VH-VL binders against f1miw6. Designs and how they scored, part 11

Target 1, 251 residues: f1miw6
Amino acid sequence: MPHFAKPLLRNIITRNLFNSIKKKQCLQYLQTLRTLQYDGFTTVYFGETDIPESLVTGEDFSDGYYMPTPTWCVVHAGGSQGWVPWKYRMFLRDELCIKQEDNLFFEFCDVVKKAYGKCAIVVKERRRQDATRPKEGKETEAQAHVPSVVNLTSVTCCPEVAKSYGHKLLTLPSPYNYLNPLDSAWSSLKWFIINNRKEFCLQSVDGVYSYQYILFSDLISKGIERINLSKWRTITTKVRRWENYYLGKLS

## First folded at step 18 (VH-VL)

Design z4
Fold by ESMFold2, look of step 22:
Structure z4 (fold): chain C 251 residues (1-251), chain A 121 residues (1-121), chain B 111 residues (1-111)
Amino acid sequence: as target 1 above (251 residues)
Amino acid sequence: EVQLVESGGGLVKPGGSLRLSCAASGYTFTDYYMHWVRQAPGKGLEWVGEIDPSGGNTNYNEKFKSRFTISLDNSKNTLYLQMGSLRAEDTAVYYCARDYESGDWSGMDVWGQGTTVTVSS
Amino acid sequence: DIVMTQSPDSLAVSLGERATISCKASQSVLYSNKNWMNWYQQKPGQPPKLLIYAASTRESGIPARFSGSGSGTDFTLTISSLEPEDFATYYCQQYYSYPLTFGQGTKLEIK
């Protein structure tokens, strides 16, 4: 007869090992971050959000159809000093489009160096579905634990590029969503879009070409402007309260 | 005049649900974080959670997160607390409070009068 | 969670006399040379009222007889000359870490 306890025990062991690894990664992240802050590094959160086009247009697909909408990716950065003085980027996420290499992260590192000096650049680890499974061998575990390159969907973030500008690149472990103030900033931007999209559509006239992009750029620009220095200081202060919670809980 | 008025409290059986409301007036609702704080009979104050009306972001006391949901309706200047799976220990006066956040300090500077929730069979 | 412990649990003081209430945090609430804690007053049948923020700064409209002091883990609320309207329960509260937590309260009774 099959031994059902073996599959269940395997799942429990895999979940416990993943949680232990992520707990250690989070504690290491927080300790490193606090050390860098003590050493005079300016903390900068670098990241992206997806804005489906349906959020901008207001189209409702709740009638039971699966309706994949085009998705825009917005890349920006900020911290307790406000948005970095760096022009945010927008990319169309296309399932048939291959991401092209560019020097975006180099430019970003240069801009924040000139604006703030040495920075602790924090990027959120991409959620990897296979991260819950233990890897065979010591090298496999080490490679998953300390990746050589941190990838956003649209941008490659290389630790050596950051180091060459005097920065330190930190990876925020994926289960700890309260530790990323960009998540709050992105939620505020999306809330602004929902509540203001009609007004921007009413202000647009003329033809069909680039009509949607012009409205999108205006709406995003105003939404980002609305997330001012005061708002950034508030959300980073609230993230610090979560940092203190996790430092107490995980240590 | 800044005012916060809670409503929706009452008697409910264990395992039941209840939604509390907090109507805000006299200020720009979206400029301030809003809190729920409770006080069991003869006991001290316990923080439930907070919400940002200008983005919908919430921070919960993890003790309550699985059973309680904070939400709002900006068009009505109203804060909500949805409570589920209620237990006798949830019997308390529930306050809403406005919070000033400057980045340098914060404080719950305006409170409602509270609404009483009693959980008993 | 950061535990805020007040002492005494209750205190009886004559009108015009000085009242002193202690609050001890289970961890330091000092960050960037600021103490991330507040004091509240709660009269019977009423909601709490903010008295002192950032350990020592009086909220608007609070009489000068209320003062806060201390740093790190040890804090004190002082009422320099007790008035009849000061009969209440007083709570300290930290906002250094989530969850936000309050002390158990100190009931101030007029002798």
Scores: ipSAE 0.766, ipTM 0.912, lowest interface PAE 0.7, mean pLDDT 83
Fold by ESMFold2 at other seeds, last read:
Structure z4 (fold): chain C 251 residues (1-251), chain A 121 residues (1-121), chain B 111 residues (1-111)
Amino acid sequence: as target 1 above (251 residues)
Amino acid sequence: EVQLVESGGGLVKPGGSLRLSCAASGYTFTDYYMHWVRQAPGKGLEWVGEIDPSGGNTNYNEKFKSRFTISLDNSKNTLYLQMGSLRAEDTAVYYCARDYESGDWSGMDVWGQGTTVTVSS
Amino acid sequence: DIVMTQSPDSLAVSLGERATISCKASQSVLYSNKNWMNWYQQKPGQPPKLLIYAASTRESGIPARFSGSGSGTDFTLTISSLEPEDFATYYCQQYYSYPLTFGQGTKLEIK
């Protein structure tokens, strides 16, 4: 006697296989990270955040005139030692992806090598999207030899570049957001922007009319400075408690 | 003088909701994570969760995450605990506490007096 | 979750005598050569008070008769000469891993 499987049971079976794969990836990430830390690698989290210009301005400039607001991408890195002593980068997303210096990751690897020695460089796994140019890079298909490249939206992070400086590049699995202290740092930066943007405005000399300007780069720079070593130590300590939680839960 | 003062406790029926408040004074509110900790009558202490006032980041005991929400109002230096789908087992004294973080140790160095929540039909 | 198990659940000790309270963690709370656990004191009708941090360091204003010791999984709180104000419940607490967890408490009664 033939019986049909319910559609919900097929979805549950597929979801369980996916969750098992992600559990294994997280456990492997944590075990690798702890091994590298034991072997003297300094952990550095490298990442990006989007800051829409509307977050900075807070207001519409022209009644009856509509302008699209651009989004800025900030690229920086940090860890238990604070922000890396590396000049963070800002990119305008409307200048599409190729308008950036291609050797940025080389420069980053050199700076962290000089600052800390060998590093475990952690980059968040990019959520699966066809965000790059369509059907370019046949090396991402099932080929016998495919070099692994871990990309931020604005920066290419090549494992071989990291290795050439004595670093190891690690990918943080996407569903485990509590394991990325940069997410907390970015939230604090955005909080700073919202609460301090008026202090970076200029006024017209005419008292009847005023026109305010936002010194965007100075606001961002000050916000990054406000996230000091003490804050970074707090954030990374709390991330370690999540690491220990997941090691216990997943093992 | 650092002080934490909880309020908003009371009697509520099972399935109901309640919001607790914790008013902070005597220090820079945004410099410290804040905890909620509860204690059932005659029982020990149970950590509920914490929040960063300078960014809104939260860490919850997963036991409570689906029913409880920690939030705050920086203009009032006030921490909140929104509790939903309350059960008899949620009957407890609820404390807020300030988180001290040195990088080398952590601790709840200042506690409020607590506010009592009773869940009963 | 890391379970913190205290013993005894209660004890009675005469004034001037030594009291010893044990706390055992279900896994090590040692990281970077530091023990990520604290002791708290709670007197009846009062909130908890931080007593000992990092297993062995007294919080400011805590009398010298209180001391903490141990490492890894096994920890001890010692009150070297019991005074009447020490009637309270004592909790160990780990902050090595989320969720933060407390021991079930040890009630210290003055004999």
Scores: ipSAE 0.807, ipTM 0.930, lowest interface PAE 0.6, mean pLDDT 82
Fold by ESMFold2, fold request of step 23:
Structure z4 (fold): chain C 251 residues (1-251), chain A 121 residues (1-121), chain B 111 residues (1-111)
Amino acid sequence: as target 1 above (251 residues)
Amino acid sequence: EVQLVESGGGLVKPGGSLRLSCAASGYTFTDYYMHWVRQAPGKGLEWVGEIDPSGGNTNYNEKFKSRFTISLDNSKNTLYLQMGSLRAEDTAVYYCARDYESGDWSGMDVWGQGTTVTVSS
Amino acid sequence: DIVMTQSPDSLAVSLGERATISCKASQSVLYSNKNWMNWYQQKPGQPPKLLIYAASTRESGIPARFSGSGSGTDFTLTISSLEPEDFATYYCQQYYSYPLTFGQGTKLEIK
């Protein structure tokens, strides 16, 4: 069974190469981030989260008599100064698949420039199922990995746009979840939704679909408001402790 | 008066499991991260991990992450430590502690009395 | 992991005398001009108690005889005039990096 042994050896080699690439990317990210912070760049985390309508309604419309409800995407940004003074965006996933808001990143860069000056804008790398295994065939010699333009599912984040405003766009490698304070903010928002949705859902019992979107806006805005400056400072401080851990571990 | 009360300690055989509880009272439970810290007999303090009650986010000492799980029940203002694959080295007093975080400093400002776990054949 | 090393392991001091306890971090815990470390006191049979935070700031209700000093890697806890209730074990603790780590402790005993 030599051909089975060959795929196993290839998978082991491929996994070790992928892990080495991700470790190098993380170390490069952290070193760059700290250099930018030392040079006076304000760190801003720009990202998105999915909010299924079932989190908001608490009901299951998938009993077979109605069309399935879609998932909402919330796009926002924040850091140790709190939420960016920029109106967060909500998109229905189906609308997002038809069009992507490509001018949103330009607007965002302008807003954070006016609010904070030059920024280190951090976006999380999208995860890929095939990232750990290359295509069947010979491996070609590769130079230093140069990351592609990172895109949220709803927004294109072009490094040249960020640079034109004096910002630096950074990509956070996907395996390092502890390094993104937005993940903690999103978890707190979802916790707020779960624990407070009944107060807002009662006004939507009348059964009009557009009526639910109005309820979403009030619930989401209140949830974002409760993630205040103190909370942001706490979660960014916790992330910094992970940054220090990984800087020590990976270097 | 802020109080933290641990419970659930006892004698357990190596390879066994145990769940510790920490009941909190006298403050808004969701405003503060919560820690587990242990102290082996005659030894110093060792941080196990922490959890955010207002979102469920956890930070573990990687030494314990594969065997220990921190969770909570906000309706009961209760913090849990689920311990699995226990070893003799896990014998210790286990404390829960409240985290004060100002953004400029932090500290474990309120501690429980601790609960004792003994791992022995 | 950041190792916090205390010196001495134990110390015997007479009532009314000065006690000095040292703590050395294996790397700097200074960030944004702040030292991310604390001191705790633990009496036998009791949980630890926060004593000094941010290296030098006394927690509310802690007597003025307790003071903390130092920066970066080297820190000192000083008790200027020992009282009977001060005989305990003292721990330094860093919160600069995960995992959070404590010193091994310094037992302060009556001479």
Scores: ipSAE 0.794, ipTM 0.924, lowest interface PAE 0.6, mean pLDDT 83

Design z4
Fold by ESMFold2, last read:
Structure z4 (fold): chain C 251 residues (1-251), chain A 121 residues (1-121), chain B 111 residues (1-111)
Amino acid sequence: as target 1 above (251 residues)
Amino acid sequence: EVQLVESGGGLVKPGGSLRLSCAASGYTFTDYYMHWVRQAPGKGLEWVGEIDPSGGNTNYNEKFKSRFTISLDNSKNTLYLQMGSLRAEDTAVYYCARDYESGDWSGMDVWGQGTTVTVSS
Amino acid sequence: DIVMTQSPDSLAVSLGERATISCKASQSVLYSNKNWMNWYQQKPGQPPKLLIYAASTRESGIPARFSGSGSGTDFTLTISSLEPEDFATYYCQQYYSYPLTFGQGTKLEIK
C-alpha cells in the first residue's frame, strides 16, 4: 500500500524532533559552559584528528599503486591558555592495533588539574555514536617496551573520572562544529604538514618505519609548536563570537 | 610597510561571476585573518567574511555564504573572493582588510584601496 | 544579527566646535568586562581607518581630540575641537557576535 505522503510526514516529524533535541542540547551546552566559566572553571577542549600517511609523505598514489596507506592519529587538548602542557599522543590507526590505551583520560584529568585547577573539559560528540564504547579497563601500562600505537576508539571520557578531579565533562553537540576551536587547530596543523613535508624527507634504509616515524614526529611536533598561545587566543575568541550568535539565534 | 592591493573588479552582467584578488605584502601573511568588506555606492560597510591563511578556516556572513567563497594562495600571499550569481545589489567597492587580534580586542587595522564591482545589464 | 544604529545620520559642525556621534547596539556587546566594538573613520574615496578600539581606546597615531565612551549598548564618539581633516563618515562596528556588523554611518560635514 503506497503511503507516499505518510512516510514523508514521518521523516519530517523525525527530522524536526531531532533538530529540536540538538537545539536544546546546544543551548544547554552553552548555558552550562558560560556558568562554569563564570564560576572559575578553565575551558579545555580535548580531541583527536586523523592524518593519512600520504599527507605526510607527499606520495602520489594516483601515479603508482592502488593500495591502502595507514592513517596516523593525534590526540591533544587546548584552549585560551594554549596547548595543555601535556605530551600529545600520536598513534598509528591500523586494523592491527598493538595496545589500547585504557587510562589516558585519567592521566589527562590529573595533568589539567595540576596545570589549571578545575576545568570544563569539552569533548566533541561523535557522529552516529554507538552505545558500545571501548571498555574502560583497569589495566595499567605494564610492558616496558610498548609503543604508543593504539586505536583512538580506546580513549573513553568518563564523567565520574572528571568529577573526581573537580572537573566538569561537557559534550559539544555534533552539528555545531564551529563551536570547537580544536577543529581550527587541526586544520592549521594539516596546513603546516602540506607546506613543510618536503623539508623532513628521509631516504630509504633498513628499518624504514622507524625512520619515517622519527620524521613524522618531528613534523608534527613543529606543526603543533606553530600553533602558539596567540593563535589559540585568536581561535577561541572567534569561537566565542559563534557562541554568542547561537545563544541569540537558538534562544 | 604593510600593503593590501585589491584587483579583479569590473563590469559584469546579472547572473555572472567574478573573482577578486587581494595581494598582501610587508608582513607575515599566515599570521593574520583576512576580511572582505563591501560598500555599495553612497552606503555603509557590510562584512562579507574572513579566512585564516594558516589553516583555511572561514567565517562567513550567512547572507553571502551560498554565493561567495573566500580562498587563498599562500605561495602568492593572495586572498580571493569568488562571487557567483551576481545581482545588481552586489554593486559595491570591495575591500580586503587585515584582522588584528590581541586577545582583549580585535580590529581591521590595515585596509586595501578597494576594487569596484558593477553589476549591470 | 546585532544591529548597530548611529545617530544622527548626518551632522553639520563648524571648525573648532565639538561633534558627538551616538551608536546603539541592539543587544549588549559587553563580555568579560570589555566592550567588543570599535569606531572607524572613512574619508571620501578612501578605505576606512581604525580610530578607536574597545569602545574607548585610541589607536596609535589618533589625535587626543578623539574620544570614545559608553558601555553595553550605548556608545559615543566625541571630537572635542574639529579640524579640517576630521570631516568624514564615522562607523561603529561590533565584533561581539557573528556576523560582524557596522552602523549605517554618520557623515560629519562642514557647516
Scores: ipSAE 0.801, ipTM 0.928, lowest interface PAE 0.6, mean pLDDT 82

Design z6
Fold by ESMFold2 at other seeds, look of step 22:
Structure z6 (fold): chain C 251 residues (1-251), chain A 121 residues (1-121), chain B 111 residues (1-111)
Amino acid sequence: as target 1 above (251 residues)
Amino acid sequence: EVQLVESGGGLVKPGGSLRLSCAASGYTFTDYYMHWVRQAPGKGLEWVGEIDPSGGNTNYNEKFKSRFTISLDNSKNTLYLQMGSLRAEDTAVYYCARDYESGEWSGMDVWGQGTTVTVSS
Amino acid sequence: DIVMTQSPDSLAVSLGERATISCKASQSVLYDNKNWMNWYQQKPGQPPKLLIYAASTRESGIPARFSGSGSGTDFTLTISSLEPEDFATYYCQQYYSYPLTFGQGTKLEIK
């Protein structure tokens, strides 16, 4: 088996180096976050989740002749203080693949500055799979060398914008999903939708588009409200236990 | 009266599977995280993991996450532990416990009576 | 993982006497000026029962003879005057970090 030993050893060495880099990124993130918290910055997690329309309507599209349902992107932010006092946003994901709403991040930074003062704004890093997906209209590969902005699917988050409002923008490394309390909040929202959509489902009886949008807005709004301050404190406390785990493990 | 009742324990050969159940009553099931904790014969307590009934989110002890799955059925107020690829070291009494989380302290304030899992040839 | 080490492993004490059990964490469990650890009691054939939370606060219904003290890494459970129902195994447990971990236990026996 001499012919295959070199490629296997290369793959092992490459993966060990990649894992070491990601461990360093996580440790740097945690150390920076704790420094900012000590310096009086309020931690705010800014992010998005995908909600397929079938989750909201409850319709069964498993019949092989139906088209896939569209997916909505919900953008919000929160922390140990609860949801930020900022209206969540909804975007249709197909519309977002071409354009991002850059002014939204400016607005967000202004709102959290007025609400909390200086914030450590945490945004989840796009996963390796998302970064390697085929891109329409690629211009250069220089962006792979030194990326200067952090992008959500729906929003461009610029560190200089955050800094101009007195904030610090932090990137949460993608392999460390336990460190993002928004993921728990999004799971609770989706759970609420699944368990309450019967009260809001009108699509099987009335197929008008206006009722679909009303149902989406009402159901999501109620789901967001259900994730109250007590729930946020629970979620952030549990994330802190993961932070302590990784600080011990990676140090 | 808050009550937790485990079931589904028994004798299983190595490599086998079991699903444990924990029936909850006397409180609003979705308000509290739920834990699984095990205790091998003559040994101390070992945390397996927890789940949020109001979101399905789980936090596992990393040593179990590849073989054990925590799940629930909110319509039955029931917590489950699916155990696969069982080994002799998994022999234990398995408890479910309710998590109290105030944001300033936490505790497993209600425990079930436990169900015994024995893994032997 | 944070190791919670109890001392002694077992303790024989006469009725009406004082018992002291210690618990040491392998790293501090102090965060935001709060100690993220609890004490549990377990009688043979029974599940654990929460006694003390946040290092020093008695759970509802726990007799005043039980008290907890300490901070950071070093914690103590004290039973001021032992009664027959107190002969059990006692566990400390931390909630500071995942995984949640328990001490190995301290068995109180009748002298």
Scores: ipSAE 0.783, ipTM 0.920, lowest interface PAE 0.6, mean pLDDT 83
Fold by ESMFold2, look of step 22:
Structure z6 (fold): chain C 251 residues (1-251), chain A 121 residues (1-121), chain B 111 residues (1-111)
Amino acid sequence: as target 1 above (251 residues)
Amino acid sequence: EVQLVESGGGLVKPGGSLRLSCAASGYTFTDYYMHWVRQAPGKGLEWVGEIDPSGGNTNYNEKFKSRFTISLDNSKNTLYLQMGSLRAEDTAVYYCARDYESGEWSGMDVWGQGTTVTVSS
Amino acid sequence: DIVMTQSPDSLAVSLGERATISCKASQSVLYDNKNWMNWYQQKPGQPPKLLIYAASTRESGIPARFSGSGSGTDFTLTISSLEPEDFATYYCQQYYSYPLTFGQGTKLEIK
């Protein structure tokens, strides 16, 4: 490890290179997005969010390795036309780490083509903790319990699949979360859950996730309905103000 | 009648903190973003930030993001501005305002009367 | 940040005369054939009041003597026949880009 003597300068240099790469990626993303919009592509934001069961119960069970709460993953899409007319997907996170939906993105591309024609499909890049973070050599199952940033873990989004439907797949760089209106929609959904969860609580059988899933699915469905077309137009308009900010700042 | 009423202003020493309130009535609170805007004595208007009452989503003027926090209590239809590490430059009248968004234009269509914050030794 | 620059800083105009206030944005606020900027009026001791939205559309209850014009970077607020209640400070404001920014204000005095 011959360069250990200058960790501070290396930290600064690697951070500057990472920031420069992300700035260029963001500028290219925005320029491409605006070109596609002028070419008649409908913008659609495709993504996922994690909803820990503690958000529904109100209990603070989340503490890494000892008493993890189950986490549900919701996959959906929307834009200035509202939610895509596509059945959102809801998966139990630990169960889904073994299961992948091979054709879900195919179904999605077909649905948005029929609904809107050619689309610019935006997917948020996987968030990073730090580019300079040291790595330890021993792999353990303990890393499976470390909290992670939200990412798209249940769906493989292939650019060639999007192209085959006449769409263009765009990746939104991770540090620019203000550019994804789905993040605002997910926050509104979580707000709805915490403020309405008591009205959907039923206690009938031990360990029956199907029964609890039905209640949770009803709560999610109502929360999604609350995020209507007017709300989508508001959040996409506000995202455009951030787009304009970054276009000016990064050019 | 749509009405916004600010409160919580007062005299605070430099480095201190203060929480402003904005009570909203006459409309569905969760349907509209809410702004904070300030005006130093004899000066123009400066946007502080905004929040979505139906999700907690915020957009801040980066100038204030490290020291000011916008929050709310939906059960009371009330908007808050938590201000910390106050400086003399933060002396101003603080307004809350309702965001109207039509999809074709946006504007602050309803304003409160303001509450005065004075930061002085 | 988009800087909104108004001129003049203050203006004294006789009753019944025309007042013209200019606002220049440091970059275009035109998107999708819409100008994303507003005018506000602030009378002494009062909060601001939305006057003109989308550069040229009068808010409900605003007298017809107020009009807005311009596009892109250059905007004008015109009061065609000044009345005593028009003594106020006028602000342009853009909502094209964050942060939302206001002009420095133009104080209109009636001579």
Scores: ipSAE 0.793, ipTM 0.922, lowest interface PAE 0.6, mean pLDDT 83

